# VH-VL binders against RNA-binding protein 26 (RBM26): the designs that were tried, part 1

No score or structure here was measured in a lab: all are predicted.

Target 1, 75 residues: RNA-binding protein 26 (RBM26), of Homo sapiens (Human) (q5t8p6r532to606)
Amino acid sequence: TKLELRKVPPELNNISKLNEHFSRFGTLVNLQVAYNGDPEGALIQFATYEEAKKAISSTEAVLNNRFIKVYWHRE
Unless a header shows other numbers, all headers, positions and changes below count from the first letter of the chain; Kabat numbers aren't used for antibody chains.
ipSAE, averaged over its two directions, is called F for ESMFold2-Fast, E for ESMFold2 and O for OpenDDE. V2 adds 0.75 times the mean of E and O to 0.25 times the DockQ between the complexes of E and O.
[cut] stands for letters that were removed.
The coordinates of atoms that the task and the answers printed are left out; those that the model quotes come from them. Centres of patches stay.

## First folded at step 5 (VH-VL)

Design a02 (from r17 with light chain T98W; framework fv_rosmantuzumab)
Fold by ESMFold2-Fast, scan of step 5:
Structure a02 (fold): chain C 75 residues (1-75), chain A 121 residues (1-121), chain B 111 residues (1-111)
Amino acid sequence: as target 1 above (75 residues)
Amino acid sequence: QVQLVQSGAEVKKPGASVKVSCKASGYTFTDYYIHWVRQAPGQGLEWIGEINPSGGSTGYNQKFKNRVTMTRDTSTSTAYMELSRLRSEDTAVYYCARDHWRSWLEGMDVWGQGTTLTVSS
Amino acid sequence: DIQMTQSPSSLSASVGDRVTITCKASQSIDYSGDSYMNWYQQKPGKAPKLLIYAASNLQSGVPSRFSGSGSGTDFTLTISPVQAEDFATYYCQQSYSWPWTFGAGTKLELK
């Protein structure tokens, strides 16, 4: 259920903006900015796998920024 | 000079484990993910996985699940890949390569020289 | 997993020729206007070298005779004009999702 964001500009890497974008795909259980010590990283956790799959399959730019990358998170 | 230097060739028996190192120099180690890619003799390239040196988080190709472990030591700027329960089909050259998390570049721009692993006997 | 189908598997050319290599992804590797497609060159006994990233962007230090194009599922690497040092194996690779996958390679040989 977890997605990892990379290459998020610091000005866009905040809880409010990321929640606004990703809550459109489902219910967020956890959201961490600057994830794992990476100032341009973030962790997005959805309530269900189906919601996370919708988010990663979207062709829409995250926060109108084409360079933000969305990956499946592996522990 | 930016470079990745890998440990030397290994010869192992089936069922053994191998641990390959990849030492980074000439750049900030924690600014680049390290990927591991292998190539069997006369064959193409196969992605094994990646590690974020900053926090140590990893992502593995499910084909290697339960057999591969990637780690790093930030004090020596070295990444490691351990592959266990070796089979003859693990005979390959193993490469490490870097990928900058911040630079907007996609792909692996600097590679190690490769470590040859032979699994036989 | 995303499968990358690369063609041809081998190709013969002379110095000065224009050469095209194609790569097809089993599903779209585009996201928000970008194609997550990279091209590498590999010479015998050596590690791969990044040539093109994001389908069409030339890597710093790579000669301008290399170019990439395409989007969605269909991508092309063009070498024009071919030089003596270009005889090597070329690989496409997607970075859209894990696991990252490579095409099987195209060997460019001297006629």
Scores: ipSAE 0.007, ipTM 0.659, lowest interface PAE 9.8, mean pLDDT 86

Design a03 (from r17 with light chain S97D T98F; framework fv_rosmantuzumab)
Fold by ESMFold2-Fast, scan of step 5:
Structure a03 (fold): chain C 75 residues (1-75), chain A 121 residues (1-121), chain B 111 residues (1-111)
Amino acid sequence: as target 1 above (75 residues)
Amino acid sequence: QVQLVQSGAEVKKPGASVKVSCKASGYTFTDYYIHWVRQAPGQGLEWIGEINPSGGSTGYNQKFKNRVTMTRDTSTSTAYMELSRLRSEDTAVYYCARDHWRSWLEGMDVWGQGTTLTVSS
Amino acid sequence: DIQMTQSPSSLSASVGDRVTITCKASQSIDYSGDSYMNWYQQKPGKAPKLLIYAASNLQSGVPSRFSGSGSGTDFTLTISPVQAEDFATYYCQQSYDFPWTFGAGTKLELK
């Protein structure tokens, strides 16, 4: 259920902007900016696996920035 | 001790499928990703893909995407890689390797012994 | 895909020498202060062995005569002093983006 974002520009790495993009795919239960000490990292947690899968499978660029990368979170 | 043990050598005909196993022991299987890497004679190392044993999610090298399937069985701590529609250039040694759960930074620290696949008519 | 260009393809050395192997990525593989760059050693008939991770971190159990350096696109593995058991093939590998890619390898041979 958890996705990790990398290469998010600091000006875009805020709760409001990330919630605006990812809430379209499902219910967010956790959202952490600057995740794991990375100012360009973020953690996105959905309520269900299906919602997370929908988000990572989307061809739409996150916040209109094609360099932001979305990965399954590795615990 | 931490160990990955792979299934034995396989000889297949072109067009067949092969399923290689990788049994983990000595650590919590669901805390580490399993990668599959192959090495054709004389050509170096080639990454095939990865699987997260916890959720079963996979990431494949696009070169293999239509022919490779990775699965796991958490009850036996075993990962599997199935490669279909085999051709002679799939002849290689296939390795499984674990990747530290913390991050992609820490490299593949434990490897299986390798499974030799020969594809010939 | 990120191309990893490894140099040289082979080199000869004597026990006691200092050798360097280089690896160049087709784009930066740095992110947030870290380099997603690993080095492996492989002996004939054996699986690869992790030597260095994140460009400069020595894997547990690996002798300190192995060291890694570099950032961005240019990376170096140094072996000093070379011992008899070090004659093997060495591979660099990036984990910055999918697919993970390896250099073509450098064979270290005894003079």
Scores: ipSAE 0.007, ipTM 0.663, lowest interface PAE 10.1, mean pLDDT 87

Design a04 (from r17 with heavy chain S57Y; framework fv_rosmantuzumab)
Fold by ESMFold2-Fast, scan of step 5:
Structure a04 (fold): chain C 75 residues (1-75), chain A 121 residues (1-121), chain B 111 residues (1-111)
Amino acid sequence: as target 1 above (75 residues)
Amino acid sequence: QVQLVQSGAEVKKPGASVKVSCKASGYTFTDYYIHWVRQAPGQGLEWIGEINPSGGYTGYNQKFKNRVTMTRDTSTSTAYMELSRLRSEDTAVYYCARDHWRSWLEGMDVWGQGTTLTVSS
Amino acid sequence: DIQMTQSPSSLSASVGDRVTITCKASQSIDYSGDSYMNWYQQKPGKAPKLLIYAASNLQSGVPSRFSGSGSGTDFTLTISPVQAEDFATYYCQQSYSTPWTFGAGTKLELK
């Protein structure tokens, strides 16, 4: 259910902008900017696996920015 | 062997459309964007646009936005670029090239051989 | 759009020479410590070939006599020593922002 973002520009790494993009794929239950001390990192958690899978499988650039990369979060 | 093989030369009349193909082999087609770049005789390189074969997302250079359509067929690992309302200025060699979508590396490392388009009355 | 100004448009060299080609972006093409600059070689009648990616990384299979440097807006491709097969046209290209844009090219000619 958890996705990790990397290479998020600081001006886009805020709760409102990330929620605007990722809420289109499902219900967000957790959203952390600057995740794990990385000012360009973020953690996105969806309510369900299917919602997270839709988000990571999307070919649409996050916030129209090709540098933002989406990964499955591994603990 | 990783390669991109393009369709053959085309001669078209002004106002016609052309559809160029680019067949990929030797790698996972959906792991790489396909870019289209053209080169007019004796001139430099001009980026037309890109397609992500995974899902079919496209991005076009605004100069071509209302005349270009990029598609792909994942069952045949083939990308297509269609350019409509052709003008003599569209006479060029058209190249497809791949770019690794999920790597942090940016660069077109494998190119098709080119398709020559001549637009003449 | 990001404009790429490449210089010189042509230069003449002999085998064994050191040559430098420069490229200037109209704005910074750096992001998070990386420079989104690529260099290509093109020979007559052939598709371009990637030489350098991310400003300074040598593409697999490309001879070490090719090197890239720079950051921000100013970038350089160096060929040293020049060999007979290096007489070709060279292009810089930014991948920082769409549309991707190329320099106008530099033709390296044999003296």
Scores: ipSAE 0.007, ipTM 0.685, lowest interface PAE 9.0, mean pLDDT 87

Design a05 (from r17 with heavy chain S57R; framework fv_rosmantuzumab)
Fold by ESMFold2-Fast, scan of step 5:
Structure a05 (fold): chain C 75 residues (1-75), chain A 121 residues (1-121), chain B 111 residues (1-111)
Amino acid sequence: as target 1 above (75 residues)
Amino acid sequence: QVQLVQSGAEVKKPGASVKVSCKASGYTFTDYYIHWVRQAPGQGLEWIGEINPSGGRTGYNQKFKNRVTMTRDTSTSTAYMELSRLRSEDTAVYYCARDHWRSWLEGMDVWGQGTTLTVSS
Amino acid sequence: DIQMTQSPSSLSASVGDRVTITCKASQSIDYSGDSYMNWYQQKPGKAPKLLIYAASNLQSGVPSRFSGSGSGTDFTLTISPVQAEDFATYYCQQSYSTPWTFGAGTKLELK
């Protein structure tokens, strides 16, 4: 259910902007900006696996920025 | 094998429109943006714009913004570029090329063979 | 728009030579440790072929005699040793921001 973002520009790495993009795929349970001390990192947690799978499978650039990379979070 | 195949050469009069096609095969069409790049005779390369085949989102070079329209048909894995109100300066070879949607890092690794457009009165 | 200044516009070389082509961006094209610079080779009547991506990464299937270097605003493509099939036109291209822009090209000619 958890996705990790990398290479998020600091000006886009805020709760409001990330929520705007990712809430279209489902219900967000947790959203952490600057995740793990990385100013370009973020953690996105959906309520269900299907919602997270839909988000990571999307070919739509996050916030119209193709620098931002989406990965499954490794615990 | 991965390839992009473009429609054939076009000859148009000033003021006309042209629609060029780019048919993808050998890969998942929606995983790669399609870019359109042109090259006038004896000149360098000029970026026209891009389309994301998944959602159809486009981005155009401001120079062409009011004359270019990019579309795609996912059922046929084909991208299209329409250029309107043609001028003699639009005479060029037009290329389509793919790049992976997740990253601008990997460059345009597969190109169509090019479509020659001649605009003359 | 980011301007790409490529030099020289042409150069002559012999098989076995080491040649360098330079490209300067009007502003930094680095983001998060990567440089958004690509190099292409084009032969007459053919589409461009990707040689180097992200400034220094060799595209699959491209011979190791091609190499790229640089960061920020200054980038170099090196061909060493030059082979007969390398006489072509070379273009740099930034993918940092739209519109994507190309250098004017460098024609490598046989001496």
Scores: ipSAE 0.064, ipTM 0.784, lowest interface PAE 4.7, mean pLDDT 90

Design a06 (from r17 with heavy chain S57N, light chain T98Y; framework fv_rosmantuzumab)
Fold by ESMFold2-Fast, scan of step 5:
Structure a06 (fold): chain C 75 residues (1-75), chain A 121 residues (1-121), chain B 111 residues (1-111)
Amino acid sequence: as target 1 above (75 residues)
Amino acid sequence: QVQLVQSGAEVKKPGASVKVSCKASGYTFTDYYIHWVRQAPGQGLEWIGEINPSGGNTGYNQKFKNRVTMTRDTSTSTAYMELSRLRSEDTAVYYCARDHWRSWLEGMDVWGQGTTLTVSS
Amino acid sequence: DIQMTQSPSSLSASVGDRVTITCKASQSIDYSGDSYMNWYQQKPGKAPKLLIYAASNLQSGVPSRFSGSGSGTDFTLTISPVQAEDFATYYCQQSYSYPWTFGAGTKLELK
């Protein structure tokens, strides 16, 4: 259910902007900016695996910035 | 066969505009970004910008931002690059190339054959 | 902008040789264990061809005599053994930051 974002410009790495983009795919239960001390990192957690899979499978660039990378979160 | 086919050579005067096309076939057009790259005679490669064919979103190299417009037509799987207010320094071969935007490892794996633009008085 | 510096500008070699082309980025192009560095081959009158992506991954259909290595700011393309069809110009390219930038190219010439 967790996706990790990398290479988010610090100017775009804020809760309201990321929530606006990712809430279109499902219910967000957790959203952390500057995740793991990385000012370009973020953690996005959806309520379900299906919602997270829809988000990571989207061809739309996050916040109109294709440089932002979306990964499945590793434990 | 996956391929990108570009429009033919253009000869323009300074101050004119040019519009180059890039027709995709053999793959889902909306799954890959289209980049435009140019090469002046005897020079290296220069990135102009990109377009996401799915949403039409563009990103331009600031050097060209005031003069370049990228568009696409999903019904014909064709991308376009228009460059305005042409200068002699715009004389170059212009290439389109695709890459998979969701791939974590970006590389432009398929290229058009190139369109030669000559800008002269 | 990230500057990509290639060396040498030209290199002479014979078939069967091992050749190395280097590329230096003006800042690190690594993120989270990945290097956003690609290598292309270009022959006269033709479009560039992707050889290596993410510094060390061989593109499908490219012969194994091509290999890439490096991380951070320093990268290399190795061709071993050189074949007759390998005499071409080679370009490195970073996809770490916009605008995407290329090295000035290295022309591999028959000795």
Scores: ipSAE 0.033, ipTM 0.759, lowest interface PAE 4.8, mean pLDDT 89

Design a07 (from r17 with heavy chain G59Y; framework fv_rosmantuzumab)
Fold by ESMFold2-Fast, scan of step 5:
Structure a07 (fold): chain C 75 residues (1-75), chain A 121 residues (1-121), chain B 111 residues (1-111)
Amino acid sequence: as target 1 above (75 residues)
Amino acid sequence: QVQLVQSGAEVKKPGASVKVSCKASGYTFTDYYIHWVRQAPGQGLEWIGEINPSGGSTYYNQKFKNRVTMTRDTSTSTAYMELSRLRSEDTAVYYCARDHWRSWLEGMDVWGQGTTLTVSS
Amino acid sequence: DIQMTQSPSSLSASVGDRVTITCKASQSIDYSGDSYMNWYQQKPGKAPKLLIYAASNLQSGVPSRFSGSGSGTDFTLTISPVQAEDFATYYCQQSYSTPWTFGAGTKLELK
């Protein structure tokens, strides 16, 4: 259910902006900016796997920014 | 086989408009942005703009703004570029090329064969 | 707009030579450890072919005699050793910001 963002510009790496983009795919249960000490990192957690899969499969750029990369979070 | 196939050569008069097509096959059309690039005879490459086939969002180079319109048809996996109010300086080969939306670091790896446009009085 | 200054505009070489082509961006095109720089090869009557992406990554199917290097504003494409099929025009391109921009091209000619 967890997606990890990398290379988020600091000015876009805030809860409000990321919530605006990712809430369109489902219910967010956790959202962490500057995840794991990375000022360009973020963690996005959806309520369900299907919602997370929809988000990572989306072809639209996160916050209209092509540098931002979306990965499955691996523990 | 991954391919982009473009429409055939066009001859137009100044002031007319042209609509070039780019048909994608062999991959998921909505996973890649389509860029349009032109090349005047004996000259270099010039970027016109891009379209995201998934949502239809576009970005145009300011030089072509108000003359270019990019669209797509997801049912036929085809992208279109329309250029209006044609000038002799628009004489060029027009290319479409794909670029993966999730990773702009991968470059434009697949190109159409090009469409030659001649604008003459 | 980011300007890409490519040099030289043309160069002559023989098969077996090492040739270098340079490209300078008017501002840094690096973001978070990556350089948004690509190199293309174009032969007469053909569409461009991607050779190198992200400054130094060789595109699948491209021979290892092609290599890219550089970061920030200064980038280099190296061809070593030059083969007969390498006589073509080469273009650098930045994808850091829109509009995407290309260098003016370098024509590699047989001596």
Scores: ipSAE 0.015, ipTM 0.725, lowest interface PAE 6.8, mean pLDDT 89

Design a08 (from r17 with heavy chain G59N, light chain T98Y; framework fv_rosmantuzumab)
Fold by ESMFold2-Fast, scan of step 5:
Structure a08 (fold): chain C 75 residues (1-75), chain A 121 residues (1-121), chain B 111 residues (1-111)
Amino acid sequence: as target 1 above (75 residues)
Amino acid sequence: QVQLVQSGAEVKKPGASVKVSCKASGYTFTDYYIHWVRQAPGQGLEWIGEINPSGGSTNYNQKFKNRVTMTRDTSTSTAYMELSRLRSEDTAVYYCARDHWRSWLEGMDVWGQGTTLTVSS
Amino acid sequence: DIQMTQSPSSLSASVGDRVTITCKASQSIDYSGDSYMNWYQQKPGKAPKLLIYAASNLQSGVPSRFSGSGSGTDFTLTISPVQAEDFATYYCQQSYSYPWTFGAGTKLELK
């Protein structure tokens, strides 16, 4: 249910902006900015796998920034 | 007709600021990012930055970040680029160009005619 | 920053020739099956004109004698057959990562 973001500009890497974008796909249960010590990283956790899958499959740019990368989080 | 029309040529002294305008027509202004690109005499193209007219968010090339400010006015469909603390090496033609935000892969398909900036004496 | 190395810096050709211009990115500019690579043509005193976007897609209104190919780090613009109006400077550009960067340009000159 976890997605990892890379290449998020620091000015966009805040809880409010990321919640605004990702809540459109489902219920968010966790948001971590600067994830794993990366100032351009973030962790997004949805309530369900289907919600996370919808988010990662979207071709819409995250926060109108098409260079932000979305990956499945590897444990 | 889709077009971007820029303000006229500018002559400035070192240390001054310049503000160039780019007026869009023939399309929905908020559906396209506006990029600013410059070209020094006899040189290649250099990307300065972009603005998303919808929210006003910007991304600047670090080389210019402390001197450039990009803004827009959605009521007049006009984008602006202000460059401060001008140096002689800022002498160049400055272009604005649009790029569709939703189409991930489309390039800059419509360009302004260019604004010549000369920084002298 | 991603560096775009364009070659050659200039070449001479005749009308009817097939010419190839190459562009090498310092790192991969591919994401999710797409290449964030564009090609532009510029004539003296004019703004650049988009020819090819996403490595291989021909911009509307651009003649089919222009084609683009490549992926990852290595990209090519081909003009075949060259026409009189094609003598201009050509630039590659990546839109994968900020800042966007251009190659230094290739000047196509009449032989």
Scores: ipSAE 0.014, ipTM 0.681, lowest interface PAE 7.2, mean pLDDT 88

Design a10 (from r17 with light chain S97R W100Y; framework fv_rosmantuzumab)
Fold by ESMFold2-Fast, scan of step 5:
Parts: C-alpha cells; structure tokens; sequence
Structure a10 (fold): chain C 75 residues (1-75), chain A 121 residues (1-121), chain B 111 residues (1-111)
C-alpha cells in the first residue's frame, strides 16, 4: 500500500499538492513529506493495495513533472 | 525486436501540410514518450516536440507550436506528426524516437529510420 | 532555452588515438545528483545512435572505448582507442528542460 516518491522539487513537496494529486486514485491514510530526511522524498500510503497499484501504474507525470519518480516502498 | 518504422519520403509544395507516421513494435507503446526531431541537409538536430502515448498529452518546441500537431493511435501503436503551412526551410529528415517516461534517465534509445521531406515549388 | 556549445566542430584522428569532445551547457543541467546529458553518434544517411546517457552511463551494446564524464555545465565524451567504425558525427543533448537541445555536432574524420 505504500509508495515512495523521489526527486520531488521542494516547492511541490507539500502535503496539499501531493494529496490533491494522489487522492484521485483512492483514500490516503498516510502522507509524509521530506520522508526519511530527504527534502525531495515523500511517502504515500493508500487504504488498499488496488489504490496504490492504480497510482503507480499511471503513466501520467506526478504534478506534471517528469523528474518525480514513483516506486513501491521497501521496508 | 524493438523497432520504430516511419512512413516514406514526401514531396510537398509551400503552404501544404504533411503527416508522418511512426509505428512501434516489440515493446509496450504506452510506456515510452515519442519525440520528433528533424535535421536539415548538412545541419544538426532540432527537437520539435514530444507525445505521451498513454494520455495523448503533448509538449511542443515554441518554434513549431502554431504549426505542429502530434497524435497517436494506441490500437495500432502508431504516433503521428503533422506539420502545416510548409516552407522551404522545413526541408529535412524527420525522425521519431522513444524515451522511457518514468526512468531515472532520459535518453532516446531507439530511433525510426527517418522520413525525408522536400518542400519545393 | 538551454544552449549547448560543442567543441571542436571537426577533429582529425588516426585509428588507435584517444579523442576528446567537449560540450558546455549555458546553465546547469543537474538535478538531484544526476546530470541530464546524452551523447549520440550519427553516420551519413542514418538515424542517431545513443552512446551515453546521464553523462556517464554506457548504453547497452555500446563498446567500452566510449566514455562520458562531467557535471553541471561541462561535459566530455572520450573515445579511446579510436576504431575505423568510429569516424562519424557526434552530438551532445540535454534532457533537463524542454525544448531539448543538441550541440552543433563534432565530425570525427580520418587523418
């Protein structure tokens, strides 16, 4: 259910903007900006696996920015 | 085998339009942006624009924005570039090339063979 | 737009030589630790071929005699040792911002 973002520009790495983008795919239960001390990192957690899978399978750029990369979160 | 195959050479008069096709095979068409790049005789490479085949969104070089339209057909894995109001300066070889949309790296790793366009009276 | 200045415009070399081609961006093309610089080889009548991506990564199938280096605004392509099939035109290209822009090219000629 957890996705990790990398290379988010600081001006876009805020709760409001990320919530606006990712809530289109489902219910967010956790959202952390500057995740794990990375000012360009974020953690996105959906209520269900299917919602997270829909988000990561989308080929549209996050916030219209191709620099932002989406990965499955590893422990 | 991963390939991009383009339509054949075109000869057009000034003021006409041309539509070039680029057919993809050997990979998932919607996972790669398609770029269009041209090269005038004896000159360097010039980027025209890009299309995301998944959603159909486009980005154009401002130099061409009022004359270029990029489209795609996912059922045939084909990208198209239409250039209107042709002038003699548009005489060039036109290439399509793919670029993985979400990779860590941007590089055009597979190119079409090129389509020669001649604009003359 | 980001301007790419490539030098030299032409270069003569013999098989076995070490050749260096330089490319300078009008502004930094680095983002989050990566440099968005690519190098291509083009032979007459053919489409360009990707050699190096992200400044220093060798494209699959490209011989190790090709290498790239640099960061920020200053980048280098090195061919060592030059082989007969390497006589071609080389282009640098930034993928940091649209419009993507290419250097003017360097023609590598025999002798």
Amino acid sequence: as target 1 above (75 residues)
Amino acid sequence: QVQLVQSGAEVKKPGASVKVSCKASGYTFTDYYIHWVRQAPGQGLEWIGEINPSGGSTGYNQKFKNRVTMTRDTSTSTAYMELSRLRSEDTAVYYCARDHWRSWLEGMDVWGQGTTLTVSS
Amino acid sequence: DIQMTQSPSSLSASVGDRVTITCKASQSIDYSGDSYMNWYQQKPGKAPKLLIYAASNLQSGVPSRFSGSGSGTDFTLTISPVQAEDFATYYCQQSYRTPYTFGAGTKLELK
Scores: ipSAE 0.013, ipTM 0.711, lowest interface PAE 7.6, mean pLDDT 88

Design a15 (from r17 with light chain D34E A54E; framework fv_rosmantuzumab)
Fold by ESMFold2-Fast, scan of step 5:
Structure a15 (fold): chain C 75 residues (1-75), chain A 121 residues (1-121), chain B 111 residues (1-111)
Amino acid sequence: as target 1 above (75 residues)
Amino acid sequence: QVQLVQSGAEVKKPGASVKVSCKASGYTFTDYYIHWVRQAPGQGLEWIGEINPSGGSTGYNQKFKNRVTMTRDTSTSTAYMELSRLRSEDTAVYYCARDHWRSWLEGMDVWGQGTTLTVSS
Amino acid sequence: DIQMTQSPSSLSASVGDRVTITCKASQSIDYSGESYMNWYQQKPGKAPKLLIYEASNLQSGVPSRFSGSGSGTDFTLTISPVQAEDFATYYCQQSYSTPWTFGAGTKLELK
């Protein structure tokens, strides 16, 4: 259920903006900015796998920024 | 295996419209953006725009000022570019090319063979 | 729009030579430590072929005699040693922002 973002510009790497984008795919249960000490990183956790799968399968640019990368989170 | 195949050559009069197709095969059509690039005789490459086949969202080069429309049909894995109000300066070879939307860094790695458009009175 | 200034417009070389083509962007095309610069080869009557992506990464199937370097606004494509099949036109292209823009091209000609 967890997605990891990389290369988020600092001005876009805030809870409000990321919640605005990702809540369109489902219910967010956890959202961490500057994840893992990366000021351009973020962690997005959805309530269900299907919601996370919708988000990662979306080819729409996150916050209209093509440089933001979305990955499945690896433990 | 991976290829983009375009429709054949077109001859049009000024003021007409043209619709070029680009059929993808050998990969998941919705994983790659499709870009359209043209090249006038003896000239360089000019980017027209892009389409995301998954959602259908488009981005166009403003130079074409509402003359271009890009669409896709996911059931046939085909992208289309329509250019309206044609002028002689639109005479060119038109290419489609794919670009991996999650790996923008890969560049346009697969291109169609090109569609020649001649606009003459 | 980002302007790509490519030089030279043409150059003559012999097989075995080392050639360099330069490309200058009107503004930085770097983001998060990466440079959004691609290089293509085009032969007459054919579609362009991707050679280098992200300034310095060699596309699979492209010979190692091709290399790319640079960052920010200044980029270089090097071909060394030039082989007979390398006589073609080369284009740089930025993918940093839309519209994507190309350099005017460099025609590599046999001496």
Scores: ipSAE 0.014, ipTM 0.730, lowest interface PAE 7.0, mean pLDDT 88

Design a17 (from r17 with heavy chain L105Y E106Y; framework fv_rosmantuzumab)
Fold by ESMFold2-Fast, scan of step 5:
Structure a17 (fold): chain C 75 residues (1-75), chain A 121 residues (1-121), chain B 111 residues (1-111)
Amino acid sequence: as target 1 above (75 residues)
Amino acid sequence: QVQLVQSGAEVKKPGASVKVSCKASGYTFTDYYIHWVRQAPGQGLEWIGEINPSGGSTGYNQKFKNRVTMTRDTSTSTAYMELSRLRSEDTAVYYCARDHWRSWYYGMDVWGQGTTLTVSS
Amino acid sequence: DIQMTQSPSSLSASVGDRVTITCKASQSIDYSGDSYMNWYQQKPGKAPKLLIYAASNLQSGVPSRFSGSGSGTDFTLTISPVQAEDFATYYCQQSYSTPWTFGAGTKLELK
């Protein structure tokens, strides 16, 4: 259910902006900016796998920024 | 075989409009943005704009913003560029090219063969 | 808009030579460790062909005699050794910010 963002510009790496983008795909249960000590990292957790899969499968740029990369989070 | 195939040459009078097509095959159309680039005779390359075939969102070079419209048809995997109020300075070869939606990192790796537009009275 | 200044405008070389083409951006085109610089080759009557992406990565199917280097504002394309099929026009292009912009081109001519 968890997606990891990398290369998020610091000015866009805030809870409000990321919530605005990702809530379109489903219910967010956790959102961490500057994840794992990376000022360009973030963790996005959806309530369900299907919601997370919809988000990562979207071909629209996160916050209209094609530098941002979306991955499945690995434990 | 990944290809972009463009419509044929056009001859137009000043003030007319032209609509150029770019048909994609051999890949998932919605995974790549389509860019339009032109080249006047003996000149360099000039970026006109881009379209995301997935959502249909567009970005235009300010120089062309008042005259260009980009669209796509996902059922036929075809992108279109319409340029209105044509001038003799619009005489050029017009190219479509793809770049991967995830990142601007990878460059425009596949190009159409080009469409020659001649604008003359 | 980011301006790309490409040098030289033309260059004469012989087969077997090492040639370098330079490109200067009016501002840094680096983001998070990557440089958003591409190089293309164009032959008369043909569409451009991608050679190098992200400053230094060789496009699949392009011969290793082509290489790219640089970061920030200053970038170089090197062809070594030049082969007969390399006589063409070369363009740099930034993909850091829209509008995407190209250098004016460098024509590589046979001596």
Scores: ipSAE 0.028, ipTM 0.752, lowest interface PAE 5.4, mean pLDDT 89

